# Designs tried in a protein design chat: VHH binders against Putative lipid kinase MamU (mamU). Part 30

Target 1, 297 residues: Putative lipid kinase MamU (mamU), of Paramagnetospirillum magneticum (q2w8p4)
Amino acid sequence: MRIAAIINERAGTVACLSPPVVAARLSAIWTSLGHQAHVTLAEGKDMGRAIRKACRDPAVHAVIIGGGDGSLSRSLKHVVGSGKSLGVLPLGTMNYVARQFGVPFDLDRAAVALADAVPTPTDLGRVNDRFFLIRACLGAFPEFIRSRDEARRKGGSFLDGALAGLTGLARGHRLIEAELIGPDVQARIATSFFMVSNNMCRDSDPFQLERERMDGATLGVYIGQGAGPFSLMDLGLQVAMGRWASNEALIRGSLPWLEIRTRQRKPLVSIDGEVEKMEAPFRFDILPGVLPMLVPK
Short names: E, the ipSAE of ESMFold2; O, the ipSAE of OpenDDE; V2, 0.75 times the mean of E and O plus 0.25 times the DockQ between their complexes.

## First folded at step 19 (VHH; framework vhh_podentamig1)

Design f5 (from d4 with S106T; at its last look DockQ between E and O 0.31; V2 from the best seeds 0.00; counts 0 for: pae O 4.2 > 2)
Fold by ESMFold2, look of step 19:
Structure f5 (fold): chain B 297 residues (1-297), chain A 122 residues (1-122)
Amino acid sequence: as target 1 above (297 residues)
Amino acid sequence: EVQLVESGGGLVQPGRSLTLSCAASGFMFSWYAMGWYRQAPGKQRELVAAIWGKSTYYADSVKGRFTISRDNAKNSIYLQMNSLRPEDTALYYCARGKTFDTISGTYEFDYWGQGTQVTVSS
């Protein structure tokens, strides 16, 4: 198989092991397994450029991206429709995508597993012009996630992360007034947050954001109830106890598309963990089977 | 297949209380608005109460006396009816709604159950 691997040299794991050492090791492993591999070290805008170049190269069969979920998320636009299989190496901090697909976290084992992996059709979520593999969020949820992740990076426990998330919610607990338009519901509501996931989530380790499957051809839609910090505290406690996806306090939907029209023109959104401003309205779609992921056996 | 099954109706004296239940199946329950309608003999159906998430609506005639609640784990809604009056006598229907505005308190419903009779008399 002809592999193009693009490795984010600023990823913590890569920096710890030295980027040239990581590149040489990956190349050696894949070559020893009979593949033709080209490993590129990149950062920032050079990551996207290298990925785009690999996806346009007719000689390349598989593109393997080494970095965190954010590097992968922003690169999906180059991979979709390219005819290439996509693999991910868990070289970032949280590596939710690698976890979802069972990629080993040891570098050598991950490289071997991806070389022997089968291309598996995988769904993608889309919001307006942006693809996502995990989820997109509006409202208080991006702040909860950001604060939780910061606490966990500093060595905090699961409960420390949940408590930090609650303090983040206190800083951003404004109501969102929005119109929802879907295939079988049209509504005007006010809520504390929206989360739209690629497929339905399961109750699981809150740091993994596991989906029940990645080929169910559906969006998972989760809408928070309640307006005050006490209602958000209850949700945060349920998250801490691993009951967030089926939590009774959440409104849940499964649908192929949804449009959300917020009163605010350019609210903050979180897309696969990256926070940015995006102009409303937000059209969400599920794109069934458009991404051939390299999934270890 | 959408199913809405009401229960809890009966004959009761004025001033007393009743709790109606509605069990729902065949759809993703929490996603939809739910409500209670009633129809007295010779009258058109009227919306009594509605709920989506924790947002509620009540008709003026029942406000302060009736409480709608929702248990998503049991796919059920309830109507607690206190201080019942003879004019509350009606067939009460559980309903599911797909078009609504929780801010203005307007709801449109697309499915109804068979209803449960509430009769308030001496």
Scores: ipSAE 0.662, ipTM 0.860, lowest interface PAE 1.0, mean pLDDT 83
Fold by OpenDDE, look of step 19:
Structure f5 (fold): chain B 297 residues (1-297), chain A 122 residues (1-122)
Amino acid sequence: as target 1 above (297 residues)
Amino acid sequence: EVQLVESGGGLVQPGRSLTLSCAASGFMFSWYAMGWYRQAPGKQRELVAAIWGKSTYYADSVKGRFTISRDNAKNSIYLQMNSLRPEDTALYYCARGKTFDTISGTYEFDYWGQGTQVTVSS
């Protein structure tokens, strides 16, 4: 197998180990296992360019992205439809994608596991032509993520970031007023927490946003109840801890598609952990099996 | 087509209990608020209880005596009425919520069943 690996130089794990050392190590591992591997170190806009190049190379079989969930999310537009398999090295903080597909968190073990992984058709969520692997959120959660990330950029720990995020939620929760349109669903809602996930999350998952399957051809929709400041903080904490799925304050549903017409024209949206402004309405759908993911045996 | 069918009404003595049921069809039940209304002779229809997810609302007149619940697997809501009083005599309607506010707990309803008669008399 010919592997093109693009490693985010700013990823936390990479920064700790030295990017060139990480690249050399990965290359050595894959070569020793009989693969041809090209490892590229990149950051920011260069990541996209490197990924595009790899996806357009007819000799490449697999593209492996080393980074966080955001890096992976941004790569989807290039990989989908390219015929390439996508692998993930969990070099970020949360690494939800890697966890979902059973990729080890240890770098060496991850590299070995990916080398022997099987391309597996995987569903993708989509919102207004943007793909997501894990989830998209409206309401207070984007603000939480923004505050969290800001704290971390300032040198804060994961806990510092989480606390900053919770504080942000308490100070300025965003109410989303929206009309929901879907199969046999039409309702007006007001909520501070709205999440759409790629497939349904496990109800009893205490730690992560894991799914029973990634080929169920459905979206998970989650709407918060009673979202006062205290409730939002509690919900935010539970979300951060991965216990949100069992929260009684959430309405849960499964839909193949959903349109959300918000009162706000361009609210904040979080897509796989990245926060951006997106113009309403929001059209969500599920794309069954469109992404071949490298799944460790 | 949205359908709501009430059952469980009847004649009971004061102090007794009664459970109303409403079977819903024609829509994604779990996504909607549901409620119970009642209308006594010569009086306006009034909201008795509402439920969305696990959140509940009760009119002051029935607080502590009535309990609303739902079973999403059966697409049904229930109204357990305890300590019934003559003033609870009314035609009881099942209703679907059109709008809901997750913060304030407010509901607007758009569909009603045909109703089930509850009569409390000695």
Scores: ipSAE 0.029, ipTM 0.451, lowest interface PAE 4.2, mean pLDDT 85
ESMFold2 (binder alone), look of step 19: mean pLDDT 80; pTM 0.800

Design f6 (from d4 with S55T; at its last look DockQ between E and O 0.62; V2 from the best seeds 0.68)
Fold by OpenDDE, look of step 19:
Structure f6 (fold): chain B 297 residues (1-297), chain A 122 residues (1-122)
Amino acid sequence: as target 1 above (297 residues)
Amino acid sequence: EVQLVESGGGLVQPGRSLTLSCAASGFMFSWYAMGWYRQAPGKQRELVAAIWGKTTYYADSVKGRFTISRDNAKNSIYLQMNSLRPEDTALYYCARGKTFDTISGSYEFDYWGQGTQVTVSS
C-alpha cells in the first residue's frame, strides 16, 4: 500500500515529540511493514494543499491525517469522492474520530494498526454542504468551544480551557428560537442546545460520542429543553452520570434529514469541534457509506 | 406501524382521581410530542394536555387538576386527573404530535388511539 500521511505540526502530540522525529518514525514503521509511505509535515492552509495533492495522486491508496478532529473534519471535502481511504492518527486533544474507529492513542501502535487496517464504508453527516464525522452543534456549545479555545491560546491548560468554557456558557447563554422541519415532524422551539450527530450516539456515554455503528444511515438529533445555564449544567451532569437516555429534558431523534430555521441569520456553529459562523437555514442530511475509513483489525 | 393503546379509564365519583396510561409503539417515542384528547357526548374533540420532552400544555379547563407526564423508557404517557368533575366525562384519546409550537402552545396530531372511557358521576 502507498500511504500519504499529512501531519499537523501544531498538533499537541507532535509538538511534544518534535515534528521531524514524528515524521521519521512514522515513515520507518510503515516502510518496515512493507508499505511505501510519504510523510508531509504541514500546518494551517498548507494542510489542505497537502491533502488535496495526496487525494489527486493516482498512486496513493490511503491518506492518513495526523491531527485533531478539526484537521480531520477539514480534510473530508478533499477525500470524499477521491477513491482514497482515510486514516486517522490521534494527535489531538479529544480524538473522537480515532476513538470511534479504535485507533490506538500510542503513535507507534496507531501507525502499525493503520497499516493493517481495512477500508470500511462510513456514513458522513452534512450541514449546508459541509461534511462532519462526529457532530454539528448550535446554541451554547459553540460558545463553549470558542471560550475554551481562547483560553488555551492564551497558554491555559486543558482544565483552564474547560473552566473558561463553562464560564462562557454561563455568561453567553444563547437561547435560539428555531423551527425544525423533518420527515414527520414540524416544531418550533426555543433552546440553547442543538446537536446533530453522524449516526446515533450510545446512550451510556454521550460524552465520548461513541456510536454503535457508523453505517446506520441516520442522523442523531438531540435537543435540550429548559436550557438556562443551570439547566444545561444539570443536563451535563446527568449525562455524565449515564442518565442521558432517560432524561426528559433531552429530546432524541433518528432522522435521515433535518432542516433548522433560526431567527439569527448567521449564528455560531460547531462542526467536529471547530467553531464557525454559518448562514441559516441549516439543512442536515446523512450520506451512507461515502467515506472509506481505515479501521484497525 | 404506529400504535397507541390507552388504559385506566372507568367510573369515578366527583372529586376523585384517576390516572390514564398510553402505551406507544412503532416509532421513536422520545422524538415526538404526545397528547391527550377527549370527546364528550355531543361535543367536539378537544385537546386536554400535550407534552414534548418536558414542556407541557394544558387546556384552561383542566389546569391545576390534570398532569401529563411521559416515560421514555416505557414508551408511555400518563394523564393524572385530580378533582374530577362531571364535565370531565368523555372518551379520552392518546395522540402523537405532528406539528407543534412549544412557544405558542399549538399542537397538531396525526395518530390516535381507540380511546378509554372516563365517567364522572355521583
Scores: ipSAE 0.747, ipTM 0.884, lowest interface PAE 0.6, mean pLDDT 89
Fold by ESMFold2, look of step 19:
Structure f6 (fold): chain B 297 residues (1-297), chain A 122 residues (1-122)
Amino acid sequence: as target 1 above (297 residues)
Amino acid sequence: EVQLVESGGGLVQPGRSLTLSCAASGFMFSWYAMGWYRQAPGKQRELVAAIWGKTTYYADSVKGRFTISRDNAKNSIYLQMNSLRPEDTALYYCARGKTFDTISGSYEFDYWGQGTQVTVSS
């Protein structure tokens, strides 16, 4: 097939390996397997420009993005509706998307697996004008995840990660007063965090954000059970007991859409790990089957 | 099929305690607010207590004496009723709420159980 690969040269894995070496290796692998491949190294707005160019090229069949989940998340607006299949190379830190679809983490094996992959219709989440493949978060939850992930990446144990996450919650705690508008519930509430995921999350691996499926045509909605530090400590206990997405850990819902109207006009949100300010209200919906992902066989 | 089944009612002496239970089925339990209403003979239903997540509401007439709680693993809510008075005599209903404001304590309920009778006298 005709592959356009765009590699974030600032991604940690690429920086540790020489970027030109990474590009040459990918090109050699795909060419040896009978594909026409063009590999571009880019960063910042040049990456977006390269992705848009590839998506507009009628000769291109597949666009492969090399980087972390944030690089992938920013590319979604160019890929949706382009007619191209999307593949991911796990060159970031967490690589949740690559994990979800079973892409090997070894570079050579990932390249081979994507070359043999089949396009699979995949759901996409949306908040306002932004797409997401994993989740969007408001409140203290992004700080828990960031702190936990840093501790784990620095060589900490699972328990060290959990402790760092709880410390991050205490430091970054923010109460959210919000109005929820959905198909079957309308409410005004106060909580420390929201998470809206692309499909429902599994309970069995609370730190990998694995979804039960990627074609269920639903948002997963997760809300802290109350407001304040006691609710955060109780959440930490439930996570330690392996009850991440269960009825015990969080208020949970499965919905095709949800609007959240926060009292704060422009709070921080986390979208697939990228933090930005976004103007309320937050209109979430699910877009069933709109993204043809390259899924290894 | 939404079902709410109350239990634990009975005849008790003034000053004693009683615990009501409500088992829920047919919906995603934690997503909704839940509450207890009561209806005395010849009176309209009145909201006694409500809960969403860990946020609670109590009517002034029962505050300090009644405690609502929720066990999402068992899809159940409970009402611990202490220091019971003859005025608490009523049919107690479990209810599910789809429209609510946990800050002001305003709840609208869309499904109701059959009720369980609590009678306080000697």
Scores: ipSAE 0.665, ipTM 0.864, lowest interface PAE 0.9, mean pLDDT 83
ESMFold2 (binder alone), look of step 19: mean pLDDT 80; pTM 0.804

## First folded at step 21 (VHH; framework vhh_podentamig1)

Design k1 (from d4 with F100Y; at its last look DockQ between E and O 0.74; V2 from the best seeds 0.66)
Fold by ESMFold2, look of step 21:
Structure k1 (fold): chain B 297 residues (1-297), chain A 122 residues (1-122)
Amino acid sequence: as target 1 above (297 residues)
Amino acid sequence: EVQLVESGGGLVQPGRSLTLSCAASGFMFSWYAMGWYRQAPGKQRELVAAIWGKSTYYADSVKGRFTISRDNAKNSIYLQMNSLRPEDTALYYCARGKTYDTISGSYEFDYWGQGTQVTVSS
């Protein structure tokens, strides 16, 4: 098949291995397996331009993005509706998307696996005009996750990551007062955070953000129980202990859409690991089967 | 299909206690507020207690005597009724919330069970 691979040269793995070496290795592997491959190194806004060009090229069958979850998340707007399959190389820090789809983390094995992969219709989440593959978070949760993941990436234990996450929460969390509007509910609540995932998360391993399936045509919605600093610390501990989606840890829902109307007009949100400001209200919905993902056989 | 099945009602003497249970099915339980209503003969239904997450509400007539609780693993809510009085005699309904403000304690419910009778009499 005709592969267009766009590799974020700033990704940690790529920087460690030299970008031209990574590009040459990928090209050699795919060529040896009978594919035509064009590998582009890019960074910043040049990544978006290269991805858009590949998605518009009628000769291209698959677009493979090499980087972390953030690179993938920002690329979704170019891939949806293009007719191309999307593959991911796990060249970032946490690589939750690669984990979800079983892409090996070794560069060579990942390249081989993607070459034999089957395009598989995959759901996308959307908040306002932004797509997401993993989840979107409001409130104190983005800082918890960022701090936890950084500690784990630097070789810390699971407990070290949990402590770093709790420290991040303590730095300036605020309670969210919000109105929720959904298919069967209208509510006003106060809590420390919301998480909205693309499909429901697995109960047994919620800190990896693994979903039960990627074609369930549903959002997963998770709301921290209680309000105040001690409730937030208890929630953070439950997350660290892997009880994130358990029956007692969070209020959870499965629904095709949800509107969240916060008092703060433009709060900080985390979308697939990237933090940005977004104007309320937040309209979430699920787009079933719109993304053909390359899933290793 | 939403189902709410109450149990635990009965005839008791004044001053005694009862625990009502409600088993829920057909929906994602923790997502919704839940509550207990009661209706005495010739009177309108009144909200007795409600719960969402850790937020609870109690009618003034039962504060200090009744306690609502929920167990999300069992998809159930409970009403512990202590120090029962003859005026607590009513048909007690389990209910699921549709519209609620957990700050003000304002709840609107969209589904009810068939009820369980509590009779407090000498």
Scores: ipSAE 0.547, ipTM 0.799, lowest interface PAE 1.6, mean pLDDT 83
Fold by OpenDDE, look of step 21:
Structure k1 (fold): chain B 297 residues (1-297), chain A 122 residues (1-122)
Amino acid sequence: as target 1 above (297 residues)
Amino acid sequence: EVQLVESGGGLVQPGRSLTLSCAASGFMFSWYAMGWYRQAPGKQRELVAAIWGKSTYYADSVKGRFTISRDNAKNSIYLQMNSLRPEDTALYYCARGKTYDTISGSYEFDYWGQGTQVTVSS
């Protein structure tokens, strides 16, 4: 097959290696395995341009994104409907998508695995015309992520980031009054935590947010409840750590769609780990099998 | 198919305690609010208690005496009734929530069980 690989030059793993060396190495691996491969190094807005170009090339069969979950998430708008298969090189910090699909974390092994991978129809979540592969969150969690990432960008350690995140969460602890509208629900609630996932997450999967399947044609909806700020903080921490499933304060649902109406017009939302402001209301739905993902054998 | 099956009702003396159980099936239990209704002879059906996640509601007549709880692993809700009174005599129904306002404490329900009879008499 013909592979177009777009590698984020600023991805954590790449930063530890010379980007050109990484590119050459990937190209050599795929070529040696009988594929035609073009590797592009890019960052920021250039990533999007490169991905779009690759997705529009009729000669390309597979687009492989090297980066974090955010980079991958941002690529979805170009890949969906293009007829291209999507592969992921886990070059980010968390790499939830790579974990979900069993892509090795070692660069060479990942490259080899992707070369022999099978395009597999995969569900996509959507919120207000934005796709997500893993999850979208409302409430205090986006604040946690924002603060965490800010600390890390400033050269903080993982612990520094975590502490900053918690502080951010505490500062951002605001109950969001929301109206929920779904197939079998109409509810007015106040909560600090909304999470909507692409398919249901496993109950006993701390930190990984893995799903049993990515073709279940359902959204996982998780709503946190707390009696007080400490309970909410605890819930938030657990959510952040992926240990939320056992929390009694968690309301869990499986829905094909959900609308969330908030009083705030443009709250912070996290989409696959990236934080942005998005205009309410939030309309969530699931798109069954719309993304062919390269899944290692 | 949504199914709600109540159990635990019976005849008890005033001041005694009783625990009702409701086993639910046919839907994702953890997502829905659940509640207990009761209907006494010649009276209208009334909401006794409701639960959504950890949020609970109680009718004034049972506050401090009744406790609603849920076990998501068992797809069940419970109504612990303490200090029972003759006026608590009724057919008790388990119900699934349709609409809820946790801020105002308003709950509406659309599915009901067959009911379990609670009789409080000396």
Scores: ipSAE 0.728, ipTM 0.864, lowest interface PAE 0.7, mean pLDDT 89
ESMFold2 (binder alone), look of step 21: mean pLDDT 80; pTM 0.799

Design k2 (from d4 with Y107W; at its last look DockQ between E and O 0.77; V2 from the best seeds 0.72)
Fold by OpenDDE, look of step 21:
Structure k2 (fold): chain B 297 residues (1-297), chain A 122 residues (1-122)
Amino acid sequence: as target 1 above (297 residues)
Amino acid sequence: EVQLVESGGGLVQPGRSLTLSCAASGFMFSWYAMGWYRQAPGKQRELVAAIWGKSTYYADSVKGRFTISRDNAKNSIYLQMNSLRPEDTALYYCARGKTFDTISGSWEFDYWGQGTQVTVSS
């Protein structure tokens, strides 16, 4: 197999190691296992260019992204339809995708596991023109993430980030009035929390966002209810605890598609943990099996 | 197939309490709004109570006396009826929500059970 690996130089795990050393190690591992591997170190816009180049190379069989969930999410537009298999090195903070597919967090083990991995058709979520592997969120959660990340960028600790996020959430607590249009539902609601996931999430350990399967051909839709900060805090706590089905404050659905119309024209949205402004309305759908993911045996 | 099965109806004296249950199947229960309707003899069917997540609606005639609740693990909704009155006598229907506005309090339903009879009489 010919592997093109693109490693985010700014990824947390890589920052602790010399990026060139990481690249050399990966290359050596894959070569020793009988593969041809080219490892590229990149950051920012250069990462996208490198990924695109790899996906367009007819000699490449697999594209492996070293980074966080965001880096992986941004790669989807290049990988989908390219015929390439996608692998992930968990070099980020949360690494939800790696966790979902059972990729080891140890770099060497991950590299070995990916070398012997099987391309597995995987569903993708889509919101308007953006793919997502994990989830897209509207409402208070994007604000939380924005504030959290801002604090971290300024050199804050994890705790500092969390506190900043909470503060941001409290200050920015805004109920979103939205119209929901789905196959069997039409509703107008006010809520601080919308989450749409690639396939249904199950109750799991805190912060795991685990799914039973990634080929169920469905979106998971989660809507929070509560008008006050306490309700939001409670919901946040429940989410943090990995309780998705047990809380009646969280409306859960399995849908093939959903449209969300918001009063705000361009609200903040979170796509696989990355925050951006996106123009309403938000059209969600599921694309069954469109992404071949490298899944460790 | 969507199925709604009501239970718990019966004959009670004024001032007494009764709890209705509705067991739902054939759809993802947790996603849908649910409600209770009632139809008294010679009267039109009327919405009594509705629930979507924590959002609830009650008709003015039952406010403070009736409580709607749901158990997603059991795919069931309940109607606790307290301080029953003769005018509460009706066939009570469980229903699945279709269109609703939780802000304005508008609720529309599309599937109905067979109903359970509640009779309040001395």
Scores: ipSAE 0.731, ipTM 0.873, lowest interface PAE 0.7, mean pLDDT 89
Fold by ESMFold2, look of step 21:
Structure k2 (fold): chain B 297 residues (1-297), chain A 122 residues (1-122)
Amino acid sequence: as target 1 above (297 residues)
Amino acid sequence: EVQLVESGGGLVQPGRSLTLSCAASGFMFSWYAMGWYRQAPGKQRELVAAIWGKSTYYADSVKGRFTISRDNAKNSIYLQMNSLRPEDTALYYCARGKTFDTISGSWEFDYWGQGTQVTVSS
């Protein structure tokens, strides 16, 4: 197949190896397997431009992206409807998308696995005009992410980042007043956070990192109740112990769409791990099978 | 198929306590509001208590005497009824709802169980 690979040259794995060395290695692997490959190195907003160019190129069949989940999420608008298959390399820190689709974390094995994969129709989440592959969050999660990222920018480890995120959660425990409108709900509530996922999370997922399936044509909707930082930390502990499905303070649902109308006009949201402000109301949709993913098997 | 099965009703003396249970199946239990209705002979059905997550509602006639709770592990809700009065005699229904306002206290239900009889008499 004809592959266009766009690699974030600032990704941690690429930083350990020279970006041109990584590009040459990927190209060599794919060429040895009988594919035509063009590898582009980019960073920041240039990732989006490179991805858009690849998606508009009629010679390209597959676009493979190496970078963080947030950069991928922001570029999905170029891939959807392009006719191209999408592959993801595990070159970021958390690599939630690569993990969800079972892409090996060893770079060489990942490159081989993606080259042998067939396109698999995959659902996509949408909030207003933004796509997401994993999840979108309102409330406590954006503050967790902000605090975690600040600690890691100052040279902290993963554990230091997680600890900082938890303290940020404690500081940002404001309740959200919202109206919910959907096929199975019409409600006005106050809650600690909303999480809307692309398909349902596994009941036994200790960190809500894996979905039961990515072709179930449903959003997973998770609403946490409770006031104050200790109730949120207790919920987080129960999630880590695999007991989140039975927690009385956690509401969960499966819906093809949901509208959330917050009292706050422009709250902070997290979309696939990237934090930004968005105007309410928030319309969530599941888009069944719109993304042909390269899934190893 | 949505299924709501009540249990725990019976004959009880005034001033005593009783716990009703409702086992639910066929839907994502935690997503929905749940509640208890009662209907005395010749009277309209009235909402007694409701719950969504940790948010609760109680009718004025039972507030302070009745407590609703839910157990997501067992897909069940409960109604603890203390200091029972003859006026509490009714058929008690478990109910499920998807339209509600926990701030204003408005609750609407779309499914009911078969009911369990509570009779408060000496």
Scores: ipSAE 0.665, ipTM 0.863, lowest interface PAE 1.1, mean pLDDT 83
ESMFold2 (binder alone), look of step 21: mean pLDDT 81; pTM 0.812

